# VH-VL binders against Regulator of nonsense transcripts UPF2 (UPF2), part 5

Target 1, 187 residues: Regulator of nonsense transcripts UPF2 (UPF2), of Arabidopsis thaliana (Mouse-ear cress) (f4iux6r469to655)
Amino acid sequence: RLLQRLPGCVSRDLIDQLTVEYCYLNSKTNRKKLVKALFNVPRTSLELLAYYSRMVATLASCMKDIPSMLVQMLEDEFNSLVHKKDQMNIETKIRNIRFIGELCKFKIVPAGLVFSCLKACLDEFTHHNIDVACNLLETCGRFLYRSPETTLRMTNMLDILMRLKNVKNLDPRQSTLVENAYYLCKP

## First folded at step 23 (VH-VL; from k5 with heavy chain W101Y G103A, light chain Y31W)

Design n4
Fold by ESMFold2, last read:
Structure n4 (fold): chain C 187 residues (1-187), chain A 118 residues (1-118), chain B 112 residues (1-112)
Amino acid sequence: as target 1 above (187 residues)
Amino acid sequence: EVQLVQSGAEVKKPGASVKVSCKASGYTFRDYYIHWVRQAPGQGLEWIGWINPWSGYTKYNEKFKGRATLTADTSTSTAYLELSSLRSEDTAVYYCARDEYLAYFDSWGQGTLVTVSS
Amino acid sequence: DIVMTQSPDSLAVSLGERATINCKSSQSVLWSSNNKNYLAWYQQKPGQPPKLLIYWASTKESGVPDRFSGSGSGTDFTLTISSLQAEDVAVYYCQQYWSTYTFGQGTKVEIK
């Protein structure tokens, strides 16, 4: 099955070749299977997210339901997890937010969703939400900061982030994580 | 054209609850916090709290914690303030206002008079 | 909480003359990292909600007449109406948004 090759697509050329081969399977059933396989990317294989996002971007113009289904599943997952504090969920939260960030760089996830996710993490800036916010910024923060249409919004978000860092008593790990995320966006 | 349209005036007895609505239009509702501010007759402005309509997170002025509840419904672009255990001192005009980045309030509702009278 | 104190409580000014309203915060609302003062001014006419005039202490909101200006930094701020018009009769509030949200007690501006 073609989908079993997804975890092995560790280069641009490999994911592009699989994408071409998958174009022959343009049925509703096969598109749903692809979305499920992409969504279930292993939490230990975050390096695949950029390649999976590339595949989705390539298919977006001719298979419109692939990006729409995937983005909706990721948004639903974010909402289901954002208020949960159990440590068991941190790896899934990180996968979720990094996938959202990668898809944003490929213009599949709208910047508005990224800012909504970031605002939610800043609204309750403790525990997992600090790590989630910083992972999102690491993934797509500089892209949004350097894009003229989103520079002002990202600057405003980064001001909130740094104000929260200064007002809250973050431990040294969290403080360093926030500072590093900030300077990745504004080097 | 940003609009925040609030529900009509209410008259309540001490100890009752009131729920005021604020319907937003002309902008992307989920991108803005909704704040609630009250003004007693002839008095100044007092901040009650905010809600992020997308996440559901809230923050309250400590003065109102335990009595004020902020909610929002993104499907109808409507925010709500519920204030319980009403006292005569709660007689005021209640405003909703929007704010993008936890800063200043760039648009306000028309206000809702809540009168608490025994 | 940061206490905001306005002066005067009321002010009577002749049409076309300059009106000056002062606002003092109990602690600085200037954040040195971004060099912004977390201070806004609102106008409230009778029977109406407040209207934003100025944010970041000195930035005018769109549609606000040029006669309105804001100045000051740190703990001391001023709203100036350079040439008072009849429609400027209102109560004016300063507001800080550095730590929660607090308003000054208001300054009523009237025509002499």
Scores: ipSAE 0.618, ipTM 0.863, lowest interface PAE 1.7, mean pLDDT 92
Fold by ESMFold2, fold request of step 26:
Structure n4 (fold): chain C 187 residues (1-187), chain A 118 residues (1-118), chain B 112 residues (1-112)
Amino acid sequence: as target 1 above (187 residues)
Amino acid sequence: EVQLVQSGAEVKKPGASVKVSCKASGYTFRDYYIHWVRQAPGQGLEWIGWINPWSGYTKYNEKFKGRATLTADTSTSTAYLELSSLRSEDTAVYYCARDEYLAYFDSWGQGTLVTVSS
Amino acid sequence: DIVMTQSPDSLAVSLGERATINCKSSQSVLWSSNNKNYLAWYQQKPGQPPKLLIYWASTKESGVPDRFSGSGSGTDFTLTISSLQAEDVAVYYCQQYWSTYTFGQGTKVEIK
C-alpha cells in the first residue's frame, strides 16, 4: 500500500519520507514489488524518475537486490526496444533511457551501460535512436563529461555523434536536437 | 594484457563456408567494436566489417555481397566471422581487430589463414 | 571510397639513417570541427599482424619508439623513422578512418 504513494512523490522530501517508511518493510517479496512499481512509472510522469532514482540510491546500501533487479530490467527493456521502429515505442524508449541516465547520476547504473546504450543508438542512426541518444545526453551527458573517469569516453562519443550529424542529412528538428544535446554536455 | 586469439588455419573447397573465431581477453569486451580485415598472399589489407558485441549491430563492406556474417557472444568474449560461397580469391589471412570509437585499430589478433583450393 | 596511395612502394635505407614514407588520400581526412586527421599508421613485420604506430596522424601509440613520428594534414601525410634500426624492417601501411576503412598499398622498408 505504500507503493500507491509513489506517483505522488514529486519532491525530495516526499520521496525521502516514503523511503524511510519503506525501510520497515524489508522482505524479499516487498523488495520485488517495489522494483516493479518503480519500473512501471507512467510515461507521462518523467519528472518522477529523479525521485525514484534517489529512493533506489538510499536503499542500495542495505537492500542490494533492489538496484541490481531494476538495472537488469531497464537493460533488458532497452535491448528489446532498440531496433523497433513504430511510434508506439518511442515514449517507452524515452522513459527507459532517461531512467538509466538518472540512475547513472546517482551511481546506481555504471557508466559502462550508459556508453553501451549510446553506442547502440549511434550504430543505427534512425529517427528514434537519435531521439533516444539525445535524451540520454540531456539527462546525464554533462555529468559524465565533468567526471574525470569518464571525460575522455564522453568526449569521444560526442565526436561520433557530431560526425554522424555532419555526414547524414538530418531534418532540421533532429539536427537542432543533436546540436542542443552536444552543447549541453560540452559547454 | 589485451589479447585477441584467433582459431587455427583452415582449408576449404570452393563453395564451402568457413567460420573464424576471435577470443578477447584483458579488457571489457562489450565496450569495443570488433573489425575483420583480410590480407591475400603478398597483398595489402582489406576491411570486411565490424560488429558491436553488446548490441549485435554490424556494418559490412559492400564487396562481400552478403557473404560475410559477423556475430559475437559476450558470455565467452568471442567474435566470429563466417564467410560463405568461398572462392579461390578468398584465400587470405583473416584478422580480427579492436576499436573503441569507430576509428583506428589498437589491437589485432594473430591472424587465421584460410586456404580455398579445388 | 577514399583511396590511399603510398610512396614509395619500397625503400632501402642505411642503418641509422632517416626513412620517409608518404601517404596521400583522394579526399581530405581532416575534420575541421575537432581539428583531427582520421589517419593511422601500422607496422607489419614478416609473419606478424599489423601493429598500430600512429593515430590522429601524429599521436604515437604507447610503447612506440621516439624515432617514429607522423606529420601532415588533410590529404598529405608522412611517417618518419629518424634513425632506422634493424628491427624496423617491415611493411608500413597508412589507413584512413574518416569514411569506412581503407589502407594504403604498403611501403616495404629494408636495410641497405
Scores: ipSAE 0.541, ipTM 0.844, lowest interface PAE 2.2, mean pLDDT 91
Fold by ESMFold2, look of step 23:
Structure n4 (fold): chain C 187 residues (1-187), chain A 118 residues (1-118), chain B 112 residues (1-112)
Amino acid sequence: as target 1 above (187 residues)
Amino acid sequence: EVQLVQSGAEVKKPGASVKVSCKASGYTFRDYYIHWVRQAPGQGLEWIGWINPWSGYTKYNEKFKGRATLTADTSTSTAYLELSSLRSEDTAVYYCARDEYLAYFDSWGQGTLVTVSS
Amino acid sequence: DIVMTQSPDSLAVSLGERATINCKSSQSVLWSSNNKNYLAWYQQKPGQPPKLLIYWASTKESGVPDRFSGSGSGTDFTLTISSLQAEDVAVYYCQQYWSTYTFGQGTKVEIK
């Protein structure tokens, strides 16, 4: 089965080869199976997210339901988790937001969704939301900052981030995490 | 054109609740916070709180915490203020206002007069 | 909470003359990292909602007449109407948005 090879696609060549082979399995059932397999990427294998996003971008031109289904599942997951505080969800939240960020760089996720996710984390800037915001910025913040159509919005978001860092009493780990994310976007 | 259209005037007894609506049009509703501000007759402006319509997160002026509830319905582009346990000093015009970056308010609704009297 | 205090409470000015409204905050609203003053001015005419005039202390909102200007920094701010017109009769409010949102008590401007 071709989907069992997904976790092993640790290079551009491997994911590209699998993508080509998958084109011969273009049925609605196979497309749904692919989306489910991509969505269930192991939480410990974040390096796969860029390769999975590359596959989705390659297939998007001829299999439009693949990106639309995946993006909807990721947005639903973000909404279901954003208010949850327990530690068991942090790894899933990080996987979720990094996948959203990677897909944004491949122009599969619209920038509007990324800004909505970022605003939600800034609205309640405590606990997991600090880590989620910083991971999103690390993944696609510089991309959005350097893109002319989104530079102003990203600049305004980064201003809010630094204001919140100043007025909230963040511990040293979180304060450093915020500073690193900020300067990665605006070196 | 950006518009915030509020529900009509209300007359309430002390102890009752009121729910004011604010329907937005002419912009992407989820991208902007909705603030609520009130103005008692002949007096100044008092901030009540904001809501992010997409995330559902809210922030309240401590004076109103426990009595004010802000909600939003993205499917209808409508924000709501509910104020409970009304007192005579709650008599005011209630405004909704729009803000993108937790900053200044660039558009305001026409206001809703709420009168609390015996 | 940041208290905003306006002066005067009311002001009568002849048509064509300059009107000056002061606003003082109980603590600085200047953020040094971005060099912005988190202060806005609103105009409220009788029977109307407030209308944004000035943000970031000195930036004029689109469509606001050139006779309106904002100045000041830190804790002391001024709204100036260089040549008062009949349609400028209103109450003017300053607002800080550095920490929550508070408004000055208002300054009523009338024609003398």
Scores: ipSAE 0.614, ipTM 0.861, lowest interface PAE 1.7, mean pLDDT 92
Fold by OpenDDE, fold request of step 26:
Structure n4 (fold): chain C 187 residues (1-187), chain A 118 residues (1-118), chain B 112 residues (1-112)
Amino acid sequence: as target 1 above (187 residues)
Amino acid sequence: EVQLVQSGAEVKKPGASVKVSCKASGYTFRDYYIHWVRQAPGQGLEWIGWINPWSGYTKYNEKFKGRATLTADTSTSTAYLELSSLRSEDTAVYYCARDEYLAYFDSWGQGTLVTVSS
Amino acid sequence: DIVMTQSPDSLAVSLGERATINCKSSQSVLWSSNNKNYLAWYQQKPGQPPKLLIYWASTKESGVPDRFSGSGSGTDFTLTISSLQAEDVAVYYCQQYWSTYTFGQGTKVEIK
């Protein structure tokens, strides 16, 4: 019943309250249910990802299997999506990559995984991967750019992005999308 | 220390295939691209292609498309180049090289001589 | 494809003297946004793989002696060895990595 309230947590206060209440219902089974519920956030509710990530970060200290399970699921999903040759719903890809990005801001997802995802998108710098890369950068690019530990790495990745934009001669929409993402990370 | 150690010299007949390995150590294998470059005897350097070991995505020189296959095994930190339908012109030293940002190659394997002769 | 052309093909220089190698690209490898030249120089000694010397046209790789320097921008680049040493006998290659990867034909540096 408690998990049914997740979609309604549209503020920090609400998610924090839910998180506290959840702590009293701690069990292995409940943790699995929570992870599944978080993972299955509606594709049209991307605004919830930041709050869900906050909840995960809060619970990470006492329930270590929650972040590990969720991150693994997201990584597996990413790998599944990126290798698919058939046309897939872009919304699913966007949800996945934004969730990864939001969790990175809470240091739940390691920066290395974010950069791996970004590289994968840049390797296949076409169609949905451009959108995915830009969404990832919009989600956590600035965060990584401003971090002393990852600023150089992010700088270099942004350079790759812009180089590819120029070399591939993208259409105006994609070009604009890439430029906006770039300047959002590196004002 | 970063090291790329390649497999030993190969002698092949025309029409055969060869598979060269490149074992990486001293760094996180998944974080760097692996390039393959060859050098015919007394000649310059020719780029063959690259692989992202993590994603498995590959990019090839058009000259080698359909004949060269790049693979990587993250569990063993090893990259592979397979070249099929070998010709005498394929006789060369084949190098693997590390690249972090699809830019310059900061580390190279020792090279593998592949000789194609009838 | 961007074609890289080096000059000269071979160079004989006395010990302690300056060696200059030129590299020209068929297209500019300068990116205006970051003002970086996507050009590298490699040294290849006999029986060895290439070794990175310079990247971004002028940045020296760690461990490379100070006598090595790279200069140039756009389409014209130069590798300079200010004082040639015996150990510098090698073939030198320029490489662009702006669009795909191509190398110059190489310049053989020998002692006069």
Scores: ipSAE 0.785, ipTM 0.921, lowest interface PAE 0.6, mean pLDDT 95

Design n4
Fold by ESMFold2, fold request of step 26:
Structure n4 (fold): chain C 187 residues (1-187), chain A 118 residues (1-118), chain B 112 residues (1-112)
Amino acid sequence: as target 1 above (187 residues)
Amino acid sequence: EVQLVQSGAEVKKPGASVKVSCKASGYTFRDYYIHWVRQAPGQGLEWIGWINPWSGYTKYNEKFKGRATLTADTSTSTAYLELSSLRSEDTAVYYCARDEYLAYFDSWGQGTLVTVSS
Amino acid sequence: DIVMTQSPDSLAVSLGERATINCKSSQSVLWSSNNKNYLAWYQQKPGQPPKLLIYWASTKESGVPDRFSGSGSGTDFTLTISSLQAEDVAVYYCQQYWSTYTFGQGTKVEIK
C-alpha cells in the first residue's frame, strides 16, 4: 500500500518521506515487495529512476539485501536482453541501463558492472547497443570520468566508442548520439 | 598476482577436436577479454580470437571461423578454446592472454602444446 | 588484414651495445583522434610465453628495464635495447591491434 505511492515520488522530499515510512516495514517479505516495485518502474517514467535510486541508497546501510537484490535483478535483465534485436525491447533496455547508471552515481551499483555493460554494447555495435551505450554514458559517464578511481577506465571506453563510430557507417542520428554522449563525458 | 593457468599438452589424430582450458586468478575475470594465440614450431604468433567472459560475445580470426569455438565460465573463471577438424598444421603451442580494452595483451598463460599426428 | 614486417630477421649484437629492431605495418596504426599508435612489442624467450614490453608504441610496461624503448609512428616503428644484456637474448615481436591482431614474423636477438 505504501508502494502505491512510489510512482508519485517526483521530488527528493517525497521519496525521502516514503523511505522513512517504509523503514517501519522491515521484514524480508516487505523488502522483497519493495525491490519488485522499484524494479517494475514504468518504462515511460525514467525521471523516477534517480528518486528510486536515492531510496535504495538511503536504505542500503540498514537493509542490505535491498540493493543486492535490485542490482542482481537489473544485471539479469541486462543479460537477458542484450542480445535481443526486437524493437519492442528498446524501451526496456533503456530503462534498465539508466537505472543501473543512476544506482552507480549513488554508489549502489559498482563501476565494474557499468563497464561490463558498456563493453558488451561496444563488443557488438548494433543499433540497439549504440542507443543503450549512449544512454548509459548520458546517465553516469561524466561521473565516472571525473572520479579518480575510474577516469582511466572511462577514457579507454570512450576511445573504443569513438573508434567504432569512425570505422562503422552510422546513420546521422546515431552518429550524433555517439558524439553527444562522448562530449557529455569529456567536454 | 595475475595468473592464467592452462590445461596440459594434448596429442590428437587428424579430424579430432581439442579443448584447451585457461583458468584465471588474481583479478576480476569478467572485466577482461581472453584472447587465444597459437605458435607453430619455429614460427610466429597467430591470433585466433577473443571472448568477453561476461557477455559471451566473441570475435574470430576469419582463418579459424567455423573450426574454433571460444567459451567462458565466469563461475570457475575459466576460458576455453575448442578447435575442431584438426590437421597436422594445427600442431602448435596455444596461448591464452588477457586484455582489458581490445588492445594489447598484458598477461599470458604458459601455453598448451597440441600435437596433431597420425 | 594489416601485415606487420620486421627487420632484420635475426640480429647479433655485442654485450653492452645497442640493438635496434624495425617494424613496418602495411597500414597506419595511428588513430589521430587520441594520437595513439596501436602497436605493441613482446619479448619471447625459449620455452616461455611472450611478455609485453611496450604498448602504444612507446609506453613501457611496468617492470620493463629502462634500456628498452619504443619509437615511431604511423607505419614505421622501432624497438631499441640501449645496452644489450645477456638476459635480453630472445625473439621480439611487434603486434598491431588497430584492426584485429597481427604480429610481425619476429626478430631473433643474439649475443655476438
Scores: ipSAE 0.508, ipTM 0.829, lowest interface PAE 2.5, mean pLDDT 91
Fold by OpenDDE, last read:
Structure n4 (fold): chain C 187 residues (1-187), chain A 118 residues (1-118), chain B 112 residues (1-112)
Amino acid sequence: as target 1 above (187 residues)
Amino acid sequence: EVQLVQSGAEVKKPGASVKVSCKASGYTFRDYYIHWVRQAPGQGLEWIGWINPWSGYTKYNEKFKGRATLTADTSTSTAYLELSSLRSEDTAVYYCARDEYLAYFDSWGQGTLVTVSS
Amino acid sequence: DIVMTQSPDSLAVSLGERATINCKSSQSVLWSSNNKNYLAWYQQKPGQPPKLLIYWASTKESGVPDRFSGSGSGTDFTLTISSLQAEDVAVYYCQQYWSTYTFGQGTKVEIK
């Protein structure tokens, strides 16, 4: 099956080839299956997210429901996880937020959603939320910072982040994580 | 045009609860924090707390923890402040205000007078 | 909590003259990383809600007359009305938003 090849798409060429082949199998049912397969990317295979996002972006022009379904699923997942404090969920949270970030770089996820997610993390700037926020910024922070339409918003969000870092007593690991994320966005 | 329209004046007895509403329009409701600030007659401004309408997360002034409850309805773009166990000292004008970045308040409601008297 | 203290409590100024209001924070509200002061000024006229005048200590809100200006850094801030107008009669508040939110006690500006 074509979808079984997804985990092996570790390059642009491979994902592009798969995308082309998929175009010949266009059906509503197949689109749903694709979205589910993409959404269920292994938590330990975060390197695939950029390629999956590329595939979604490529298909978005002719299959409008693919990006909409995937984005909705990711948003719903984010909302369901944001308040969970169990350590076992951290990998899922990271996968979720990185996927959202990668899709944003292809303009599949609107910037507004990214900023909403970031604000949610900053509302309670502790534990998992710090990790999630930093992973989000590492994924798409620089992209949004360099975009004229989102530069100001990202600047202000980064200011909030650094203020919170200063006000709250973070452990050395978290402090370093926040600083690295900040400077990755604003080199 | 950004507008925050609050509910009308309230008169309550000590020990009762009051719920004030703040309806937002002219902007994307979920993208801004809503703060609540009160002002006793002839006095200054006192911060009560804020809510993120999108996440539902709230932060309160310690003084009001346990008595103040902030909520928001994104479907109606309305924020609510509920204050319980009212005291005479709670007599004040209550304001909602908009804040984009957990910073300054760029828009305010017209205020709601809450009078607590026996 | 950061305590904000304004001075004076009341100020009477003649029309066309300069009005100066000071605000002091109990600790610095300057962030070294972005060099921003987390301080705002509000104007409140009788029977009205506060109105934002200045944010980040010196940035003027849209629609605010040029006669209003904010200055200062760290713990000491100043709101200046270069030429007081009749419509400027109000109570003015400084606010810090570095750690939680606190306001000064207010300064009443009147015409002499």
Scores: ipSAE 0.638, ipTM 0.889, lowest interface PAE 1.0, mean pLDDT 95

